# Ledger of designs, part 121: miniprotein binders against a2bj90

Target 1, 235 residues: a2bj90
Amino acid sequence: MSRSARRKTSALNTVLRVVEVFASIQGEGPFTGTYSVFVRLAGCNLRCPFCDTRYAWSLEAGKPLGVEELVEEIARYEPSLVVITGGEPLLQRHPLNSLVEGLESLGLRVQLETNGILPAPARDEQLWRVYHVVSPKDVPVRVPGAKLHPSWVDYARATGRAWFKFLVANEQHVREVAEYVAKLGIPRSRVYIMPLTPEKLDMKELLELHSRIASLAVKWRLNFSPRLHLLVQLP
Below, E stands for the ipSAE of ESMFold2; O stands for the ipSAE of OpenDDE; V2 stands for 0.75 times the mean of E and O plus 0.25 times the DockQ between their complexes.

## First folded at step 13 (miniprotein)

Design JX21
Fold by ESMFold2-Fast, scan of step 13:
Structure JX21 (fold): chain B 235 residues (1-235), chain A 83 residues (1-83)
Amino acid sequence: as target 1 above (235 residues)
Amino acid sequence: NPDDEDEAQWLLKLARIYQRAAEQAARRGDYDKAIFYLDLAVELIEEALELLSNPEIRKQIEQELQTTKERIEAYKKKLEEQK
């Protein structure tokens, strides 16, 4: 199909179910501290017990928005980073590739947050060229159905555009993560551990848990991700 | 061993943080979340018990572990009732 025909077809079928769009600071992962626009897509293929965004689990929780309209809305924020999250964004893979194409055409940097159950991008997808923070839920938190797709390891090695972020509570969890990534051949430089914070911790508890997990990151020679937005009380 | 006692105290403190989170989730009817956090608390209390050597303290913490396991069973029944 010609490029013009593909553009016309994409315009007719490129609708995303969107829960919310808002500006904040990226509080997690390799881009911590970046002024970002968050785009939360509806639908999820997991039911994580610790999930704080249960309102996004159903595809019906999202309002249908055309890709071009969404690109324009995001651009109005003038972000340093566009964070596409959800639910699980890859459930809406076709229109998501179109969204990424639109955002890249404006020179915007894009990061996807994904649970990694669905396959990593192929070379012919727009998603191949953007950043991915993969949050496996099979280790250590053992969410049913959360097996990481092996293509994410190959994608990370091939592109250097994927990192793996793990929720941890204690040293035993960190040990399980270290064993897991060694078995899969994930470079330690691509691995982040992040404190498993329950809702409504006071500031002293948040700081202490962050301190303990950061110390474990040093001990196990892994990267540390804070939850900065919680510490500075942003959404 | 003073280092083991300090580590045990941290594990118990963290377990109690998760127990509080479980109670908050249960009050909202999120029994799956409550069970998840109590399971973490059980693991942390069991780890702390491996580090504790004083029999009297161990007995007290064993009682806390039993009470936590009983709360998990109660929440499992509540979760089943929601189906």
Scores: ipSAE 0.693, ipTM 0.878, lowest interface PAE 1.3, mean pLDDT 90

Design JX22
Fold by ESMFold2-Fast, scan of step 13:
Structure JX22 (fold): chain B 235 residues (1-235), chain A 83 residues (1-83)
Amino acid sequence: as target 1 above (235 residues)
Amino acid sequence: NPDDEDEAQWLLKLARIYQRAAEQAARRGDYDKAIFYLDLAVELLKEALELLSNPEIRKQIEQELQTTKERIEAYKKKLEEQK
């Protein structure tokens, strides 16, 4: 017998399709203001109408990069935070776990940004140990196919390593978010609302929209996420 | 009510910001994005109407609402043509 058929697990665990790697300031969520390296992975399981990174939707938009090579590139920036985003990073779950392992071995702090459709990390994954900002797209923006996987709520309660960030335009959206998180048992302390900013806002419009959404966050007892990079004109 | 008036004026301004974003998206052929932003503008115009009592201003906003809905239907037809 010439050996049994086998899976190519080493190739799947060592190569990621990467759109871009760049240094900037994290402009959103609980780590707003942190010097970060952003790793944008290719491929997405949604087609959000408001998406600003449509160039990352296809897996083919990413260049294949070895995990070891990517870890070395990230480490050269000496970041306070590594932000893994995309598309949807969990589409490349297996090599992503290997990337996280490499980054953690260097003492680097990692944050994943995900739409939360795919299941939350299991305890035996390297992804269990890192921070997650989950951006549900079923409420209030109603993207088809965007249902939040219920395991994210359990993960957040078990680890304290997940927050839920919602795009909002008006008070009705905030009301829908408040009702949604209450029904799912998501603590308000883990919830961020963020302004739904279209492209080409002037600075006065951008500030006014931020101010209005921040005021709603106070009224509804939710956290507020700015889009700080837009205000300071960084990528 | 001064607070209702301020809120209504902001909602109208935000609706027009999204209408402008929709026009920009449509110029790039992104009709799905244009429709999304116009749907938001419709919601905001309706919310502003709930806060406004002046009948002449309400009629103007109702006309803007109707025009916005017609633009959504036009962009839906263009989106189907791209399939």
Scores: ipSAE 0.721, ipTM 0.887, lowest interface PAE 1.2, mean pLDDT 90

Design JX23
Fold by ESMFold2-Fast, scan of step 13:
Structure JX23 (fold): chain B 235 residues (1-235), chain A 83 residues (1-83)
Amino acid sequence: as target 1 above (235 residues)
Amino acid sequence: NPDDEDEAQWLLKLARIYQRAAEQAARRGDYDKAIFYLDLAVELLEEALEILSNPEIRKQIEQELQTTKERIEAYKKKLEEQK
């Protein structure tokens, strides 16, 4: 093929549909408190009723951005962590691996947020080497079609680079999570429970719900994830 | 028991927080979200009834539970009407 034809093909293979790129503080999971750039990819394979980012459900919600251009945009923020979220980022798996390669070449730490329906990274993927926070939607929130792919448990054990984050409202939900992770063989050290916060809680309600869920995390010997950005009013 | 009373009181408070969230979602036309939060409220109210033994309080919660279930059915109908 000519250089121009090869260039066009390469560009198409390295294009991501991106909803937004913004700097904030990671408010959730194992990297809570880290200065981060969030990259929200378009498209999702679920329609979670509690979803706050419905504007990202359609792949058409995203602007086509080349991997090279996106890496440059992210780098301008000089982040301590790049959080790739969505939608479901693994729907754009092929160009996502190219993005990860570019970010790692700059020494940037990468974390992927995923619903875990699609398979975990294979050893030959760039995604194998980055951090993953898997948010199963089958337990306790019971979203239809949201079955965790079993390869995520194997990936977590093999690499130590995956954690499982569950939305919970009460102790019964925590019990369901504990039973779920025990059945799947997920180590409790890899498990986070996070308060299921609806929008428009006042600060007292938000703090009380956080306190109650944190107390349950101690009781059940699980990790606790706040929603710190809500407490400090960041995006 | 004091522990049972604290747990039941928290379950009722949380159920009402989710009912409020459902109302807010319904006002925006997000009936699927409203139904989700009301389903959580139903679970919490049912759990509180398993703990509570006072007949007067139980009757009040049973009424709240019935009203919440009726609201769910109304929102399901509105969700279908959105097609």
Scores: ipSAE 0.698, ipTM 0.870, lowest interface PAE 1.2, mean pLDDT 90

Design JX24 (at its last look DockQ between E and O 0.91; V2 from the best seeds 0.86)
Fold by ESMFold2-Fast, scan of step 13:
Structure JX24 (fold): chain B 235 residues (1-235), chain A 83 residues (1-83)
Amino acid sequence: as target 1 above (235 residues)
Amino acid sequence: NPDDEDEAQWLLKLARIYQRAAEQAARRGDYDKAIFYLDLAVELLEEALELFSNPEIRKQIEQELQTTKERIEAYKKKLEEQK
């Protein structure tokens, strides 16, 4: 079989390692407030100290699920947005492209959440035409091994379908983000800062941290991402 | 300076929030998470220290900073033992 024929056959019988599928409201980034289905893929190429989804780090945490079956499961929720997250979803790049093709065939809007270490989509990938929220972990949170792949900046400029979302605690972190994005040539209109919320904050603390980071976003002329699901106690 | 006092007080409050998170993480054996949050607390305490001029408050922050750094070293030792 040719590579092309093998690719087509593999796509029809492709399997993803899936940790969970659930409906919620997108709480973060440019689509905040959207009724969404979240698809958490297994496996990650980072070990972020602040990670709340450590159960998804291993590929073994995911159950094998066929692309067609997963598309049907997602479609039953009738979502306004499909959020594909993980771990790091681009670790399962080949079957992920097949999933995206299936979802787009149903007219569903797709957003990937990625750490941006692996390269941005090429023009011949289904992933090229969907939305990406890239969460660099090199600045300001300084996760070992994290480095944004430069192709994400080119992809954002070429398509207008990528945004960069940074976890921040204070104004010094926002300054580091501003310097980082200026150096890389990322337009401020594509940049979100988001509060670095530890587990088990009370609602007053959570709201105050959101307020402080939102004020910094205004001051620095950057976009603000809440963690809305935490404020409204959704998954 | 009222703006500096508000900022300084918020930095102390946030440092203590991260210190509480670190303690919770350590109780679960997540020493890498505990160290991460304590490193943030150190950064926030150092920033707050620059904004306070009162010697009594400064000395209290310096003591808290020293205790936090000692806790980081203890957790680094525990993390290495887990490997």
Scores: ipSAE 0.745, ipTM 0.897, lowest interface PAE 1.0, mean pLDDT 90
Fold by ESMFold2, look of step 14:
Structure JX24 (fold): chain B 235 residues (1-235), chain A 83 residues (1-83)
Amino acid sequence: as target 1 above (235 residues)
Amino acid sequence: NPDDEDEAQWLLKLARIYQRAAEQAARRGDYDKAIFYLDLAVELLEEALELFSNPEIRKQIEQELQTTKERIEAYKKKLEEQK
C-alpha cells in the first residue's frame, strides 16, 4: 500500500460522524441501570417505521469529531459504561475501531448497539473485545432488508459478549421470536424481549405494558428487558 | 375462563394505545409510523375478537377493526403522496 494511500486511510479512521454525546442510564438489556455515556453515530442502513431517532439516519446528520477529542470528552464524564449507538454504528466501522481502542486504553468498558445486518467483529478488530447488544429487525417487526448476519450467532457463542434483543407487543410476537431464535440456534439465555413502547405513554400504561411483557418473558423462559430510562424519565 | 377475559380486555386496551400512537404520528406527518402502529392494533383486535364470545362486544370489536383498516388505507395514500 503506498504511503500516500495509507495516510489518507489513517486520517479517515480518526474521525467519526457524531450526532450527540450525553450522559444517562443504560435503560435496556444486560447492562440496565449502568451510569453511561451515549455516543450516537450518524447513518443507518434501515428506515424502521417505529424509529424515534430519525434525525440520525443520514451520515450527514453527524458532525465530524476527532477520535482523540471524543475520547477525552467521554472520559470527563467518568462513565461506568460507554454505549455506542446510532443510526447503525457499524456503518463507520474503521474509525469506530479507533474509538474503541482509545476508550479501552483508558480502562473504559464499551457496549455497542447494532441492528446486526453488518457482520460481527473479526478477532483482529478492537470491537472483538467489546460487548454487543444486537437488535434484529426482521422478527417480529419485519423491517424490510433487516436480515441478521449469521456471524453474530457464532460470535456470541465464541465470546459470550453478545445478546439479542427483540421488541414485542403480545404473545404472538414472543412466539415468533422463540421460533426465530430456535431456528438460528441462539440460546435462550442470550435473548431479551422488550416492550414495544410508543412515545408519550402515561406512567400507568407504561408500567402495565412492562408487567405484561415481563410475565411473557417468564412464561417463555426468556430474559426481560425494561425500558428503564422511560420509567425514570431520562434520555 | 377468567384469564381469557382479562387477556382479551388487555388486548383491547393495548390496541387503543397503538391507535393513539398512530394518530400522534399522523399529526406529525409520519405516516409510515402511523401505519406500523395501526397494523399492530389490527393484530391485537383480531386476537381479542377470538377470545370474546359476547355478541355485542364482538360487534363493537369488528366495527373498531373495520375503521382501523380504513385508516390504514387512508394513511397509505398519504404516504405515497409524500414519496
Scores: ipSAE 0.848, ipTM 0.933, lowest interface PAE 0.7, mean pLDDT 92
Fold by OpenDDE base, look of step 14:
Structure JX24 (fold): chain B 235 residues (1-235), chain A 83 residues (1-83)
Amino acid sequence: as target 1 above (235 residues)
Amino acid sequence: NPDDEDEAQWLLKLARIYQRAAEQAARRGDYDKAIFYLDLAVELLEEALELFSNPEIRKQIEQELQTTKERIEAYKKKLEEQK
């Protein structure tokens, strides 16, 4: 097998379709408050009605960026965390593994945001080493075509590097989450509930919604995810 | 119960927040998003209706539920027309 064939396969695995790169504070999940660089990848396998990043649904919405160039761009921000998000980052799984390898070589921590439809990382992937926040779209809100891949439960148990984040509006939604995670054998310590916030809430309404859902998190013994970036008016 | 009244008032308020979000989405032609938020508003209004004992408030919520359901059906038709 010629050296030329290995170079061509390596080259195809070195380009990502990227919508945006920006620095902010991680507003959600277990890393809330962390100074982070966000890498929003293009393309999604869902069409969630409540999606705030619809502009990232098409692969064509992203620009092709080399992994090496992207690693250099991220490193200039001196982030405490690199958050890889998008539509669905795992649609670009091969170059994403190369990106993770580059970032980890610099000692940067990486967190992936995923809808959990695609299989969890295998042990031989660079993605196996990073943190994952899985946001299922089948409970309590049901998006057509959304189903959590079972391998995420196994990955969470094997590594301790996955958390599950659910959008909720009321106590009934929190109940459905509690039943769902119990049925799947997901430990409550790995579960976050987050308020389902519509766009253009005033700050008073946003704070009240956070307070109500946080109280439900305590009542149901689940973790609470804020939308901190909305509360502090960051991207 | 005072706690039930506070919860009922909150659910009513939250339903109205989602109704406003639906109206904003519908104005942009995002009828899928509009329907989604109106479905949530229906769930919250139904829950609030169970908690309210005041006949006047109950009547208002029942009317708001009916209007919301009618809007969902109107937006479903518009969503089909976009296909």
Scores: ipSAE 0.863, ipTM 0.946, lowest interface PAE 0.5, mean pLDDT 94
ESMFold2 (binder alone), look of step 14: mean pLDDT 85; pTM 0.830
ESMFold2, look of step 15: ipSAE 0.835; ipTM 0.929
ESMFold2 (binder alone), look of step 15: mean pLDDT 85; pTM 0.826
OpenDDE base, look of step 15: ipSAE 0.862; ipTM 0.946

Design JX25
Fold by ESMFold2-Fast, scan of step 13:
Structure JX25 (fold): chain B 235 residues (1-235), chain A 83 residues (1-83)
Amino acid sequence: as target 1 above (235 residues)
Amino acid sequence: NPDDEDEAQWLLKLARIYQRAAEQAARRGDYDKAIFYLDLAVELLEEALELLSNPEIAKQIEQELQTTKERIEAYKKKLEEQK
């Protein structure tokens, strides 16, 4: 089957529930500072108390959008990075693989944000070839139902295309993260700690919390993720 | 010891930031979010208490801990009422 024919059949059979598409700067993780298009998919398998995007929890929050149309919309932004987030994007795994195929065909760099409850990509999935930032919610924030699927550790070791990003408030949380990643065999070089920022912090509080968590990252020899978009007041 | 006092003061400040966030969430009826932030505040207050050497300050923090735990139980009751 030709590439064009494959793309057309994917569009006919594949639809994503999309909440929003917008351009911004990636504020978090290994690609912090990158001009990005964010694609927020609808639906989530968690109800995190600290969640800032509760409007995306239901699949019904997303409008149906064909893969081919979505690829075209993303391409118009000419992004350095496509960030696929949600909700939990892997709930829409089948159409998501088709989206990734379309984006890859245009040479676009893709990053998936996932809670890691659902299995990591298999070698024959299009998702195998893209970057993944996995945000476990079992430790230290202890969200009910949030257990990291062990296949993510194997995927990270096999590909070098997964990082693990943890929300932390204090040094005890960082210690729990360090113990957790050591137990699972996750290399420290693949681990990011990020400040757990509640809503309505003033700029001084936000900066101080960032500074404190960054200092802990240095002390514990882990990577630090800011929430840069909050510091510069972008979406 | 001076580093412990600085750390304790930051932990107290952060606990109060999360307590404020919890109050704001509760005003919106988001009791699950309020409970989450108060649980974090409890952890931070307990950690600060371990670093504090002044008995009078420790007593004040112990009282703040008790008040925070009582608020958590009240919000758990409110959350169940919403179900």
Scores: ipSAE 0.700, ipTM 0.881, lowest interface PAE 1.2, mean pLDDT 90

Design JX26
Fold by ESMFold2-Fast, scan of step 13:
Structure JX26 (fold): chain B 235 residues (1-235), chain A 83 residues (1-83)
Amino acid sequence: as target 1 above (235 residues)
Amino acid sequence: NPDDEDEAQWLLKLARIYQRAAEQAARRGDYDKAIFYLDLAVELLEEALELLSNPEIRKQLEQELQTTKERIEAYKKKLEEQK
């Protein structure tokens, strides 16, 4: 009876809704250029107007996949980095912790990409031990309902395992980011600005926008994130 | 001021990039995305107008700004129709 109950509980707590698993190069943030496997989880708690992955918004977009099977699939790629993204991965928090435990048991490095609305990991979660790139959507892009949970600032200071990545179009946006991170006490060393690139830019436009935002990063003493995959035409 | 003129030219180029992106989004029925990019274009056109003093250029940009604002209102109506 207890074994049957444990098995049922484990099954309910170890299934993820997965949209896609694929190998590519991490094009953004502190691990730019790293050979990675991307795991896109279904479901999102925002409806960002600029979102390029609207196909992942619904939980129904994901197929149910057991944590153990997903770990085995990821391991076959032999990645230098596992990038768990979505949607919003923290919507599937409980089975996500189990996935992270399985990946870490194989010595794989894990990075989570999150909008930061839901709380940062607690010390007793497996998620506490992995890297997080937090993409606030309250500044400068002002998505309704997208307030950053304050626990992410505390987590970043306590662990050194979180960075904050902001979409920017011009210098006024960079100024808003600088004011925002100063008010919240986020160290500049943990802050990335990234060009807000709409779809179907030609290569000259894409490069010019990257160049302008990179110059602003130097001027404002912030880190710069490219969108490298767009420049090299990878997924 | 040459620095202001160079900055204005970049702001105009970027505004037109976002206007084009908005048009592409609207063709797919993504009116929320189109509105988002047109709002950015409005901000950029307003910034460029503050840097420019030539009356003919200013008049042309004021017309472009008004047309952009009218497109935003049209897309807001389309977005409401989708709900």
Scores: ipSAE 0.660, ipTM 0.864, lowest interface PAE 1.5, mean pLDDT 90

Design JX27
Fold by ESMFold2-Fast, scan of step 13:
Structure JX27 (fold): chain B 235 residues (1-235), chain A 83 residues (1-83)
Amino acid sequence: as target 1 above (235 residues)
Amino acid sequence: NPDDEDEAQWLLKLARIYQRAAEQAARRGDYDKAIFYLDLAVELLEEALELLSNPEIRKQIEQLLQTTKERIEAYKKKLEEQK
């Protein structure tokens, strides 16, 4: 097959729209501090006002990359963790399952970051086997149209491979999160609260906000996620 | 009490941080982001008022709250004009 014909076939059957691929340290969630390769997929089903990656909202913001080519690119970084993020990566579910299969074949650990609006993986999907950090946008940040799909709670209970990460500004937000997760039956051990950091905080403000939210995590017996990359000035 | 006063001071500081973020977003024409941060500032200012009893300080916060709500309405008009 010619290269051009192969690329066309891959684009139709097993291609992902990719915005960027880069190495950094995972700054958030249960794998904070891990040397990671970030794969930002294009397209999103939300328009969160606080979004820092608006350039990824459109599917056309992504360049088409064949799954096998992307696996090879990721592997060159020799990462301890592959973080697949976006936009909303589950919008590209079919080729995403193929990507996960390729990465697992190399023994790479994969973490998906998702807003949780689309259903959790089914048992017959490759995505069933990887880690998921679900960031609900219905509570406390109240993004219009955001609603956590109930299958994520079932997936978390069944597999132990999902955590729920919430942006919070104050104690009232933490209270709303605590009520929300209790109502859904999500164990506190799978819940992270993370400071809602606006752009261009100075380091003292950033540290103080982190400190205040971390103290609330202790008080409410929830896990705390920093935004470590912001503290150490990495992408 | 002293704990309420300390918490109120933090809420006011955080409200100022979000108001600054809103101003920066508005300067770039990101009125949806500006409105979001000002809405957070309103919540924080209202929470601070519940903790504070000093009439002079309360009056200053109420004035800031009114000004913030007026900025939200102005930004909503600008956001609609961008459509």
Scores: ipSAE 0.700, ipTM 0.879, lowest interface PAE 1.3, mean pLDDT 90

Design JX28
Fold by ESMFold2-Fast, scan of step 13:
Structure JX28 (fold): chain B 235 residues (1-235), chain A 83 residues (1-83)
Amino acid sequence: as target 1 above (235 residues)
Amino acid sequence: NPDDEDEAQWLLKLARIYQRAAEQAARRGDYDKAIFYLDLAVELLEEALELLSNPEIRKQIEQELQTAKERIEAYKKKLEEQK
């Protein structure tokens, strides 16, 4: 692209700070098992103690990429799903809406993964039309500053395009999640519990933890999210 | 209750998994992560104690719980030194 075109693109906020783009299988949430391209955006508004992607916390961890260039790169993978994650993708909200517009124009399904601190999409945003997996960090894991924005509950009710995914270690955590979602009016059908897996688990430990949390999901009538990529050793 | 004892055994196993994760995090200087996992281990050990009646096993778990709490305090001091 010419310097003039690049300057114009930057002035229009059509540049994203991108940490990595890679193909894998979606291991988590409602689209588990789907061939996906992951787009990890830089910057995060939380410092979760259990975070495995600390390298993405700083906006400076991301390389500037134009939206059009990123759309073309993603399209070359021919994915069934584009997963936009980070850090916190909504920190780059304006160019993110432009990215979503480009991806949808190609007929690609888009899923955003967000901590839900920043407001849910408004109806005039391209983000209104895509899928969102919201991972609250206030319950049960109690990350300081992690309060779910109430607009996410309204968005989920209005669109049917948001799910809430919670990290849990034991039944007490599941009980806290059940109480939390009941108080907020989140339907159980939109709630996923997922095992809180620390680094360096062996396969037997991973399977046992998955099995225990899955059993709790059945008992509490919630959906279960595996961490499939960990079990099959994919990124 | 046999079901309570089986549940307690799993809680103990999980607590030890998180304690190992905390030690690994501490060795990398990630004291915030170490404290997080030790806090989980403490909760799990306390839950296991509520389900267990065997005095010898309870005593071992109480010792493990005390050690975990002491490690949390030590890691909090190290975390403040990094700030």
Scores: ipSAE 0.678, ipTM 0.874, lowest interface PAE 1.4, mean pLDDT 90

